# Designs tried in a protein design chat: VH-VL binders against q9nrl2r1430to1533. Part 251

Target 1, 104 residues: q9nrl2r1430to1533
Amino acid sequence: GGVHELSAFEQLVVELVRHDDSWPFLKLVSKIQVPDYYDIIKKPIALNIIREKVNKCEYKLASEFIDDIELMFSNCFEYNPRNTSEAKAGTRLQAFFHIQAQKL

## First folded at step 13 (VH-VL)

Design x53 (framework fv_nezutatug)
Fold by ESMFold2-Fast, scan of step 13:
Structure x53 (fold): chain C 104 residues (1-104), chain A 121 residues (1-121), chain B 107 residues (1-107)
Amino acid sequence: as target 1 above (104 residues)
Amino acid sequence: QVQLQESGPGLVKPSQTLSLTCTVSGGSIDSGYSWSWIRQHPGKGLEWIGYIYYSGRTDYNPSLKSLVTISADTSKNQFSLKLSSVTAADTAVYYCARGPYTSDHYYMDVWGQGTTVTVSS
Amino acid sequence: DIQMTQSPSSVSASVGDRVTITCKASQSISSYVAWYQQKPGKAPEPLIYSASYLYSGVPSRFSGSGSGTDFTLTISSLQPEDFATYYCQQANSFPLTFGQGTKLEIK
């Protein structure tokens, strides 16, 4: 159980970060480059924030970790039309995540 | 390909701090692996001491009563063990090891050759 | 802490024998068990992880089974290089804990 799951969260975040399709998700969206993002997305999150939460042992349940990853993908699809490179990257990375999350 | 090598003093006096270093070659400690210390008392079984992840997160065997610190130096590709207030009971062979960690297992796949530490009494 | 108890503490066997070593956890650990082989004067080497997965390069005569609290390591046809001490290890929770070891000796 518990420590097994915590180490699995770290490993999974590292695998997500190293994936070719992680580029839209590595850090929070720039307010300078995308000024309307924070007007549309009310709960911004990114892999660097999730990784810090894992490192600080802030996830008590696997469902909490999964919820944050899914929030990240939801934000991507809410902001970006489905035919954008961001949305396409998000679709592929989410599929990869779902395969890996079966192991959690 | 990946190799680990322990180094440190072979003899430590009671009440002093034991300091051991593990040098990693053929791979980076700044990777998705955990890096552990394990010891083996003469003629006895294995005891897990603790680990450090590439992220700097550590976990320690509570049986060692907060006497342990494990740290990493990515610039030297090394990780180290400090065990404070040693006694004769800390006489053992000390191993460093690498552990791949996935959701369905945790084990040590690469081990150093071990270094013998004697605490005089 | 989860206690791991191995049986037997030692076993004498001949080349060609089927050898079975068991490991019992003090509480359920699902399949989070690894097995190691240690020869005198050498570091332990991994054999099995997640109860039944064979580590790379380990001969197929080694197999692992079990779930929950009872686990078994089997050597189907003992070879001369297999005389060693074997350890189980649970990975269900920290601290990681090992069995006391089973010494496999020449008959």
Scores: ipSAE 0.000, ipTM 0.548, lowest interface PAE 18.8, mean pLDDT 85

Design x54 (framework fv_nezutatug)
Fold by ESMFold2-Fast, scan of step 13:
Structure x54 (fold): chain C 104 residues (1-104), chain A 121 residues (1-121), chain B 107 residues (1-107)
Amino acid sequence: as target 1 above (104 residues)
Amino acid sequence: QVQLQESGPGLVKPSQTLSLTCTVSGGSIDSGYSWNWIRQHPGKGLEWIGSIYYSGRTDYNPSLKSLVTISADTSKNQFSLKLSSVTAADTAVYYCARGPYTSDHYYMDVWGQGTTVTVSS
Amino acid sequence: DIQMTQSPSSVSASVGDRVTITCKASQSISSYVAWYQQKPGKAPEPLIYSASYLYSGVPSRFSGSGSGTDFTLTISSLQPEDFATYYCQQANSFPLTFGQGTKLEIK
């Protein structure tokens, strides 16, 4: 029960999760609802996985953390056409991330 | 915070249609989530009835055959369950629940408090 | 339909105990399992998804493991607020199916 310090990575993930446009990224894409996703996307990732990696101290460099976040956005844009709600949410959330990542 | 609340009759006669409504507050049903109906019989596990997605797509438990209809009214931020030709076996606590649209696993993260429905003559 | 069978149906335990609940699927479901906690008179609440991922806000004393047909929910050091009924759920295929529940009771 003492004071808990959050890493900069944990703080950024929490801010991303709380953002209105995080809904496509909170968890891995459902194979039941989107059966062809895993045929196209070979390195799936989501905010819940990234947060677990932060909690396990698996990121040794800020670049490793940033690479995983950018992979998440890259997957979104690869699978979803630009005119979809998913791609539009990804575009806004990625811009927000780039501003917040200046803390790193 | 997103909250779900069930409403409908507590008592339904055999052979009638059960109609339940789930009112969503703190979030929109026209979002990337699935909206589900689940029921719980006394002394038994949970039974998934069906879901509706923001796209209007519905999925139903095949054990309920054509007896179930789930619909959404985005102007009221509600989704509803109709179960036709009810029998005593449909007596249960009925829950509405939110599930994720995007996940390698389907789970329900927000639930209503449940409404008790008794089917009796 | 995929049948989910939990064991035990009930277990009596004391605060501080390590409690294990198991769930068996009638066919392989990879890691597509969620666990829920239901307290008396309340709706179920999520604990675990994708067999081992802890849902946000759930205490670290809860953990999940398993793949294929055999899954386990573990509470490493039981607290008074943990006395509840626990349910597993598969999401490998529709319809979604739940286990019959395990009631955790004070000894």
Scores: ipSAE 0.000, ipTM 0.568, lowest interface PAE 12.5, mean pLDDT 85

Design x55 (framework fv_nezutatug)
Fold by ESMFold2-Fast, scan of step 13:
Structure x55 (fold): chain C 104 residues (1-104), chain A 121 residues (1-121), chain B 107 residues (1-107)
Amino acid sequence: as target 1 above (104 residues)
Amino acid sequence: QVQLQESGPGLVKPSQTLSLTCTVSGGSIDSGYSWHWIRQHPGKGLEWIGEIYYSGRTDYNPSLKSLVTISADTSKNQFSLKLSSVTAADTAVYYCARGPYTSDHYYMDVWGQGTTVTVSS
Amino acid sequence: DIQMTQSPSSVSASVGDRVTITCKASQSISSYVAWYQQKPGKAPEPLIYSASYLYSGVPSRFSGSGSGTDFTLTISSLQPEDFATYYCQQANSFPLTFGQGTKLEIK
């Protein structure tokens, strides 16, 4: 019994989800809407998957959590040309992440 | 400290292929950055040629009409530019540069010193 | 392509002066502007990114402002080492494009 403080990883994922630029990253890319995505991106990931991994205590090290977030951004920049709204959102969100990740 | 250095022939004949290499030291080319080629025409300012991402993906300036190829050799920590069918208009100082994807804006934070290329018969 | 036009093309100023350089985009680019300083025979060096963020190590006398189509670079109190050519660059859309440059010369 009692209340628990959110883990550092959970707090950071919640901050990312709440960020205005999180919209390309909330869920896995739809195969129906973007049929070539999974031909190009071999390790798809999104914030909902990362949040579930945090809740299941699957990250033993901060580096593993950071690697998954960086994979998410890497996938964005690999698939989306830099002039797209997705890539611009990813750039801003990644900068926000790097500032917040210093707290880990 | 990350440093970039351009190398290649300073004189190229019209219709031939210009080949330049950028050697990166103090950091890995397979890091989370993009690697750019920019050129500067006499009196005309700077022109972005293209980039290669750490993943190997490339983006090119459409004005170069598919004449550009940028490639990376991670074993040598180098990336290279090939510009085919050159003309006198391709005479410029060529720079390689690094661009981080860590800001609200795409900019080039580390530049090579530049190499002069003259296209002349 | 988005055209970036700088004004003035050259400016003469004295040490201690406030200098403002303007950059105008042919269409809206939000805040996606960087500014560079280039000294003769040297590569450009970053000063400002995302219109107003100062690049690491750049003196606080440099500042950037603007959004949409109109952007400015200001040097609040010109120092001898600031005589150089300044370039703006947009990153809102491909291809990345630069202004023609503003040459800052000793009066």
Scores: ipSAE 0.006, ipTM 0.586, lowest interface PAE 13.2, mean pLDDT 85

Design x56 (framework fv_nezutatug)
Fold by ESMFold2-Fast, scan of step 13:
Structure x56 (fold): chain C 104 residues (1-104), chain A 121 residues (1-121), chain B 107 residues (1-107)
Amino acid sequence: as target 1 above (104 residues)
Amino acid sequence: QVQLQESGPGLVKPSQTLSLTCTVSGGSIDSGYSWHWIRQHPGKGLEWIGTIYYSGRTDYNPSLKSLVTISADTSKNQFSLKLSSVTAADTAVYYCARGPYTSDHYYMDVWGQGTTVTVSS
Amino acid sequence: DIQMTQSPSSVSASVGDRVTITCKASQSISSYVAWYQQKPGKAPEPLIYSASYLYSGVPSRFSGSGSGTDFTLTISSLQPEDFATYYCQQANSFPLTFGQGTKLEIK
């Protein structure tokens, strides 16, 4: 809880951002490049938004932070078929996240 | 940690609608997880009924499609099952469960304790 | 629907034994299989997902293997708490389907 929890969240988000498979997740999907994305995905989120929430101390519990990261991955798998580069990157990054999240 | 609890009537009459609710604590149903209903007939194996996702999308077992509705109430942190036109064959233990939502890993990691439903006159 | 068939339907074993349970899918499901353990009167508990990955907290004596249509759950050295019914589940296609279960009993 408190300050110690926020420090752990910041560290984990930084590790996710630095991961080679973070590219589909760094920023919100472009409406210009992918016009149908927001017709399908009702709760868009990305690592830059999650990091901002961490920096503003908006996560009070580890479960709230974990839920937002899992939402990000769920959006990826809702929109992108299994055989896409995005879905494959998401699968690998999510596995990395699950290992790192054990430290929370 | 996340905990799920089923609730609803233990006895339902044939031809009526069975209504069950799953109350989730320690986590939000409006997060990136899948939320499932599974049942187990007396002395038998497991049968998947359906799933609701954070997006409100649902997937139903085709064998039950015309009879099943799953819905979510994010304000109460609950998701619910309605099974219409029940018969004695619907007598079972009903479980709600949570699963990670991924393209490659689809399993139920947290289960409720189960609630027994008997369909009898 | 993809049918999951487990073999054997029941097995008797002693503490310390190596036990293997097989699950066969009626069509290819890649690695999209999970395994569960259920004790009488209790809800199922996850053991393995994506054919070979142990769920958090599951003892290392449990292992899973296989791809395509043939999958195996192995307990390398059976412990008293392992006597239960085991179920496989495919996640390749909807509807999600389970095997009929394998009951592991004390010899």
Scores: ipSAE 0.007, ipTM 0.656, lowest interface PAE 8.5, mean pLDDT 87

Design x57 (framework fv_nezutatug)
Fold by ESMFold2-Fast, scan of step 13:
Structure x57 (fold): chain C 104 residues (1-104), chain A 121 residues (1-121), chain B 107 residues (1-107)
Amino acid sequence: as target 1 above (104 residues)
Amino acid sequence: QVQLQESGPGLVKPSQTLSLTCTVSGGSIDSGYSWHWIRQHPGKGLEWIGFIYYSGRTDYNPSLKSLVTISADTSKNQFSLKLSSVTAADTAVYYCARGPYTSDHYYMDVWGQGTTVTVSS
Amino acid sequence: DIQMTQSPSSVSASVGDRVTITCKASQSISSYVAWYQQKPGKAPEPLIYSASYLYSGVPSRFSGSGSGTDFTLTISSLQPEDFATYYCQQANSFPLTFGQGTKLEIK
């Protein structure tokens, strides 16, 4: 723990947000744009929520942070068919995350 | 890095239809983002015109709704604005812009450079 | 429609100054406000979304605050590149509406 882990989480979230494939993950999915999303996905999460949790020091362990990021990707693959632009973006961003998370 | 660029005639006559196209590079319009048109009258602030989503869903400023159509051509990675029955009041710089996918609250994170349209005889 | 009113319409300031620009909504918009910077002849650039979150790459001297109807953009130590027109935008309801702009000029 502590300050160094929190700084690492913030740096990683910033890198994820800046990534070209972050677009499906920046904010919670709109119920207006995707009406059935919340019928299928019971634990919605997005990078803006994860960023707030980092800033509020809500992650005590690296595993908790990693679990929230992985939940975000899991939701993407659960809702979106594998051949969609969303799922393809998720696959690439998740691979990027796994490389960066090796440092956590 | 995603970039947007407007194109279309710089001069349009009153009562004609204004047609503008936004070309997107570095990203796909078939990608879950919302794609917006915004204009700025000379020396004035910004006015939101409307948007299109990759699903084909559109929403327009009610003050312009009967006059405006926004469409997308995914094969060219472009979206377009048509504004019918233009008057001198439609003279403005027209911008295309990208909004977010995952929120009901639209903030424009990428903008085109703008294209000047003058409506005169 | 929600009306967004900025104050002041124009402000003159010097490099190093703390500058504050305000934006008032005609009805509650929670925190759904963005701020944009526009330089002469150029497109607006995003600075802040959801009242207080900085876009990536925006200098830390920019900050936003507020909720409900009253919102503030602050530049803590003005730099030469900050002379521009600033716009607020509400994202609470359609149609999306912008403030009239605040022009920040060299004193």
Scores: ipSAE 0.000, ipTM 0.569, lowest interface PAE 13.4, mean pLDDT 85

Design x58 (framework fv_nezutatug)
Fold by ESMFold2-Fast, scan of step 13:
Structure x58 (fold): chain C 104 residues (1-104), chain A 121 residues (1-121), chain B 107 residues (1-107)
Amino acid sequence: as target 1 above (104 residues)
Amino acid sequence: QVQLQESGPGLVKPSQTLSLTCTVSGGSIDSGYSWHWIRQHPGKGLEWIGSIYYSGRTNYNPSLKSLVTISADTSKNQFSLKLSSVTAADTAVYYCARGPYTSDHYYMDVWGQGTTVTVSS
Amino acid sequence: DIQMTQSPSSVSASVGDRVTITCKASQSISSYVAWYQQKPGKAPEPLIYSASYLYSGVPSRFSGSGSGTDFTLTISSLQPEDFATYYCQQANSFPLTFGQGTKLEIK
């Protein structure tokens, strides 16, 4: 048989999802558990939403995909104090993303 | 490469409002970065004026808070500074700058070339 | 506001020298300090962030250290292009504040 080619964006999202530090980013923050989050963060996003956009071919430019990933990290650092587990996970995952994104 | 360019009047009279614009190219101001205004008085060091985030949230230097407004226009990819009731003490080189996506986002990684503003009658 | 004080205000040095600049914060800022280099007529350029991390493209002769209130920028072997003014900046809290600057001059 044939091996199907995967999109570069899909491959990168899968690697992010599999990373140990992806846990704060897998799904949107719960309004019930974190009630002030959506008062502070005006453009919420998460890996499940980004992956859905990739699957629907909604990114026309690599820069649009990169901007959504960076927005996700920016939201994390804006909401979470630097010494939190969330911010520390975000810092490590963002560094991993920057290495992986060199091909985009 | 992301580039920032300041524009505005070189001369402003005392008591008037100073208005400066920063035009961003090679990247979007609506992308989650923080965007800053910094000034440098003649022969002196750097003074942070304030910043705006993509959400429209602003932070201002308390020494200037009643006088300063920072706003963003995403359709033009610009952010702007208005400083009201200027005096000779506001004579400075004004810089715009970008703060990165990191947890240490309170430093500035990309700067404009600066624009000189003189407040004089 | 957090006050940042640099020492010395100016220093004269020769090419090849080891130069040390210090920066003191009026209260603890953990490791949230950045260092910038500014040449006459130019905008500041980042050198160091989070006290010790070298910004991309900055030569390895530059290094930063410190935590809490005391921070140091070191140039291990001064080059002709390093004659400039250096600024520290606390990144801990608003308002962001800079040191007064240290001018490196040719001896």
Scores: ipSAE 0.007, ipTM 0.630, lowest interface PAE 10.0, mean pLDDT 86

Design x59 (framework fv_nezutatug)
Fold by ESMFold2-Fast, scan of step 13:
Parts: C-alpha cells; sequence; structure tokens
Structure x59 (fold): chain C 104 residues (1-104), chain A 121 residues (1-121), chain B 107 residues (1-107)
C-alpha cells in the first residue's frame, strides 16, 4: 500500500557516499597500501560497514548511528596529518554530515 | 567530478620506449587513491599493467618483465607509464584508471577514454 | 597469478530475457570481484564491486553474487542498451586479472 520511504539513516548514508569528499571513507583502509594503519587505529570503520549496520537494523538510537560516523571521522584525523587530502576531505564531509544530522 | 585523460604518441617504433601520460582533473593524485594503467590488445580482453599509489608505491604485472615504470608528478596532477623495448605485441588501446580508497581490494571506478598505440616500423 | 575464467564466451539473447554470466577464479578471492561493461570503441564502465554492490547509477536489473571461486552477474530483464561485452576482475591480489570477457549479442 502506501508510499515507501527510506529510513533517515539510509538516506543520510546514501548522501554521504555520493558526496565528492567520501572517497577516504567508502571502505576500510588497505593494510597493503597503509601497513601501519591498524597499529594506530584500534576501531576501524567505514561507510560500507555503517550502511550494512543500517540495513541490518543494528542502530536502535540516532546517537549510535552518529557515534559510528563520528568514529570514522576521528580515525581519519588521528591517522592523517591536517594538510593531507584525506584530512581536508574529512573536514568538509564532516561539516556536511553535521548539517544533515540535524534532521535526525 | 573526476576525469582522466590519456596522452602520448599514437605510433612507436619497435625497440623504442613508449611514454604515456594520464592527466587528472576534478581531483588530486595525491589523495589516497591508486592510479592504474590497463591495456587492451585488438579484439582481446583487458590486461592490467601496473599501478602507483598515493604513498608512492608501485606495482607491476610480472609478465612485463620489469620493462614498466610508472611515476607520478603531483605538481602537474599527472601519472605516467613508460614501457621500454616495445614490440608489435605492445600494440593496444591504453587506459588509465583510478582505484578508490579500499580495504585490500583494487577496483577501478573512473577510467580515461583510452589512447590507441601502434608499434610498427 | 589468479586466473579468471568466464562462461559463456558469448550469449545471444532477446530484450526482456534473464541473462546470467559466470566467472571462476583459480583460487579463493573471497568477495573481491568487480564486473565491467564495455561497448565497442569505449572504455569499460564499472557495474559491480565486492561481488554484489552496484556502483551509483547502475540500473537495478543488474545484480551480482558469489564468494570464494564462483561468481555470477545477472541481468534480470535485458534492455537494448545492455548488449555489450562483460568482464569480471579479481581484486584480491596483484597482478590484477580479468576474465576473457562474455559478449552479449542480440538474437
Amino acid sequence: as target 1 above (104 residues)
Amino acid sequence: QVQLQESGPGLVKPSQTLSLTCTVSGGSIDSGYSWHWIRQHPGKGLEWIGSIYYSGRTYYNPSLKSLVTISADTSKNQFSLKLSSVTAADTAVYYCARGPYTSDHYYMDVWGQGTTVTVSS
Amino acid sequence: DIQMTQSPSSVSASVGDRVTITCKASQSISSYVAWYQQKPGKAPEPLIYSASYLYSGVPSRFSGSGSGTDFTLTISSLQPEDFATYYCQQANSFPLTFGQGTKLEIK
């Protein structure tokens, strides 16, 4: 019957994935390309994992979803120096996220 | 939107070095991606030549017997392929491509239009 | 090197048909396979990554499945623009390798 709507979390993840600055966040960092990443980052996460959690209905509260997205950005800034393309992309995407997250 | 464009000579003589350049626009080659060269021989499938990563690391197809060099020039936002000692078997369409930031997998999400290279006397 | 073998090498089909293309890896590649569509004279266009995830803008009639060594690409209801050559690619290890291609032809 009625009109079908995507969940708010799914809609936001889709918007993040489609953003030009999502490239550092689409998938987990390669251990082959970045061998020391997992020595530094103890809780790795990426948009594909977050989207899978949304699809499995693993987020019961908006705060849980927001925490995972913020962890993703925190990992970016912890690993990547401020003047890198990764950190700059992360800064812009995080600002976009904060605007969109006001809807949650 | 990121775009890749191949450039170089369309005709190369046997035993010479083939030099191709890929110009990237709408994004930076210094930005966490892998950058690839792929070729396609007339009427055949795709062959991966090699890649350069944002870290400066290079990987080459062993079948090319160390005749390949891939390099990057971040100031020009370009990466380049050199194949030394070419033969008629190197006649192909050459593509450059971008691989996204990944977890130990190497997909190519943006491709150049390809440039045709003929090796003949 | 990991060898990728596609079957069939060519298939003739009609608009509206369900088409399935298979790809076998010579050793386990987990889910690290991509699928590409190539039309004559053009660069390959990415369709699917990590066996089953569609790239943005790819029609939902395309789907991928499989893990380990056996993978499939399915087109649920063939459209005129789908007649092309399809390639699988393993993304597990270097050197990256492609299948030989499957040519999808109009009946």
Scores: ipSAE 0.000, ipTM 0.566, lowest interface PAE 13.6, mean pLDDT 85

Design x60 (framework fv_nezutatug)
Fold by ESMFold2-Fast, scan of step 13:
Structure x60 (fold): chain C 104 residues (1-104), chain A 121 residues (1-121), chain B 107 residues (1-107)
Amino acid sequence: as target 1 above (104 residues)
Amino acid sequence: QVQLQESGPGLVKPSQTLSLTCTVSGGSIDSGYSWHWIRQHPGKGLEWIGSIYYSGRTSYNPSLKSLVTISADTSKNQFSLKLSSVTAADTAVYYCARGPYTSDHYYMDVWGQGTTVTVSS
Amino acid sequence: DIQMTQSPSSVSASVGDRVTITCKASQSISSYVAWYQQKPGKAPEPLIYSASYLYSGVPSRFSGSGSGTDFTLTISSLQPEDFATYYCQQANSFPLTFGQGTKLEIK
């Protein structure tokens, strides 16, 4: 037996998913529960989609991976007012991401 | 890595329109970021001119609003600045930059190298 | 428009020194401030956003603090590459505005 090696992108996504502030980002926003979301946000994305792209080797450059994570945060801040729990979680998770992304 | 590069004329005559283009490589302008123009006058600090979001939404510095237009061309991966009726006061180094769309995180994380524009007769 | 005032306008320091630069907003901006470093002939580079969050790749000797109207950038142990001009920027409201800059120069 041994420890399985993970790609740098997979390791970072796993750390993001484990973070206490990841809850707004785990899956796409529900069209039923938040009907105006997709009128405002034209490029929806979430950690489960990013992880699938990592597993399928769809990121050719670290910048492409970083762009998708930043898009996820940008969508959060565009839709959610600054004083919401979603926006506050996004602010903290983005700062954590920037520290971890130094490894890329 | 995402890189930005400004291009345009180095010399512009008073009353003419200054046109600058920012070419983005290593990433798409159609990606949820905001795209900004900032300038720096000789010996002075930084002045924000305006921005465009990937949706086409623009924001302009009120001191320049009647004179400035920012537009994006996703097919060329470029965004551009037009500043009309220029004077010697518009002589500056012009930068393009990328930032998140939000007042919580309106910082510019990637900058072009800057292009010098001189307005003289 | 929100005015950003930096203090001091210039500071002389030696390698290994602890350096503090302050920035004051004309009205409350919560934590919506960023800091940039600019070297002669180069574009500004981000250091800090949302008052205290270190931008990716920035050395840990840089730190930011503050909320409301008063903000501070600290360099805990100055290195030769840190001699530059530093700018604060408010991100609370449009238009985005910058401080006048603080020039950090060799003593």
Scores: ipSAE 0.000, ipTM 0.582, lowest interface PAE 13.6, mean pLDDT 86

Design x61 (framework fv_nezutatug)
Fold by ESMFold2-Fast, scan of step 13:
Structure x61 (fold): chain C 104 residues (1-104), chain A 121 residues (1-121), chain B 107 residues (1-107)
Amino acid sequence: as target 1 above (104 residues)
Amino acid sequence: QVQLQESGPGLVKPSQTLSLTCTVSGDSIDSGYSWHWIRQHPGKGLEWIGSIYYSGRTDYNPSLKSLVTISADTSKNQFSLKLSSVTAADTAVYYCARGPYTSDHYYMDVWGQGTTVTVSS
Amino acid sequence: DIQMTQSPSSVSASVGDRVTITCKASQSISSYVAWYQQKPGKAPEPLIYSASYLYSGVPSRFSGSGSGTDFTLTISSLQPEDFATYYCQQANSFPLTFGQGTKLEIK
């Protein structure tokens, strides 16, 4: 009991979600709390959306998975000024991702 | 359904080389998973020995590195442990196990049943 | 090497009890911890990976938490089949290391 296989993409998403710096990326940004976000960011994405796509086997290539993760970071840096807590968290989490993604 | 099964001699004399083989069924060892050897000394205590990846990369516990070799035979779907110059301290139950797909953060999701090795003259 | 220290070394409990086992790493390991259950004469079985994620088929009464150096395994309502030895394992760096084990015994 309790035996199952972990996919490479699922495992990496789980590691990202558990990272201390994942808090800006767990769910889509709230329009109520951040009303101008969707005026600036035209392709919103978050880890919960990416994880759902992994679970539904929607990524056919590792490059598609990597592109969605990179889009998430790109959105963070586009919206948030460099000195914000969000941008600093994104910088650290992106570096962690780049190390882990070398194994994909 | 993935299964791992250890095989090898139950009794080894001091100073000899211990050789164990793990036969994998249900999955190919020539895949993105890592394959591990772990032992358990009498009275508990789990010790990671080392691992092999499909690329041929091996990682060994530094305390055993000069004494241990792990190798894979993809044609037989087996991976093996050789531990040289054994002593009574190498008496243990030896397990083979599978680690996660392409991750270097090794959690063991499938284990063999274990094989008992006694080192005695 | 990263040392993993479990507390307590043994605990006696009754069916229906909430049981908590802790695991402390000698240095930060982020969330890279697994928990295993081992019954006498059998191989360890995986329960939890990455501190809090349950393996498929593991009952929901098991939960894991923690990050950094302090980790906890909780069994919310102990069942007869849960009496076993529990091990934590760090997966942050090589060599992989295990805690010394916590033996859960019937009171």
Scores: ipSAE 0.000, ipTM 0.546, lowest interface PAE 18.1, mean pLDDT 85

Design x62 (framework fv_nezutatug)
Fold by ESMFold2-Fast, scan of step 13:
Structure x62 (fold): chain C 104 residues (1-104), chain A 121 residues (1-121), chain B 107 residues (1-107)
Amino acid sequence: as target 1 above (104 residues)
Amino acid sequence: QVQLQESGPGLVKPSQTLSLTCTVSGESIDSGYSWHWIRQHPGKGLEWIGSIYYSGRTDYNPSLKSLVTISADTSKNQFSLKLSSVTAADTAVYYCARGPYTSDHYYMDVWGQGTTVTVSS
Amino acid sequence: DIQMTQSPSSVSASVGDRVTITCKASQSISSYVAWYQQKPGKAPEPLIYSASYLYSGVPSRFSGSGSGTDFTLTISSLQPEDFATYYCQQANSFPLTFGQGTKLEIK
């Protein structure tokens, strides 16, 4: 907990956004552009929302932070077929996240 | 919540150095976002000047590479532009803007209101 | 440098019209394109990133499409507040470059 843990969350979000494969995850999918997205995905989330939660100290446990990141990837794989550029980016970024998250 | 505000002199003499500062509120410049300077010449389009990333990496428009320096002061939550040896061609509205956490693929999602700079004797 | 060319340079339209603005890159930039709206005396406002993703708060009448070298911004039913200048921007490589702008005027 505390300041040290929040610094670690901030660094992880920074590294994720910095990654070339972050493009599908930077902001929420447009409801009007992709209207069926919100019929399929019941808990939408993106890196900008996770970043906001870190800044407002809304994560009380490291597990809550990790759960939100994993939810983001789970949503990607649920909505996007495996052969899409979105799903491929998600697979690479998730692997990167798992390596970085080892220090939490 | 996040806001950017440009400040600096509105009038600069030819051959001098233009110095502008962007004050960021609602967010730390050390948070991982990239921070950019863009200008707009009177009646013309937008020109990207350069950026600074929290790691200290800077990227500059090659047309300005020997003349431009961008730096950050995390204690004041500010980043600044220095453009040396200015001429009348540097007369423009100067904007500061926030880009993503990435060191590549910069899209600017928060902009300052802009500050007008005139280069004249 | 990657040159971004917008077409048309200006367009006159009426409220309720469908308006399409195009942007062509001099070389392939994948999907790394943003679109901005600028009203007189104001800073540019972001509309779209990565060719097709709308920023939060952008009205649903705006949409973007394209990949490689050809990109479009569409306003499905023009509103009075949409009269502005629109810019595309490539984010594929440095330096970042913008199109020359498309001025959308009342007919």
Scores: ipSAE 0.000, ipTM 0.545, lowest interface PAE 16.8, mean pLDDT 85

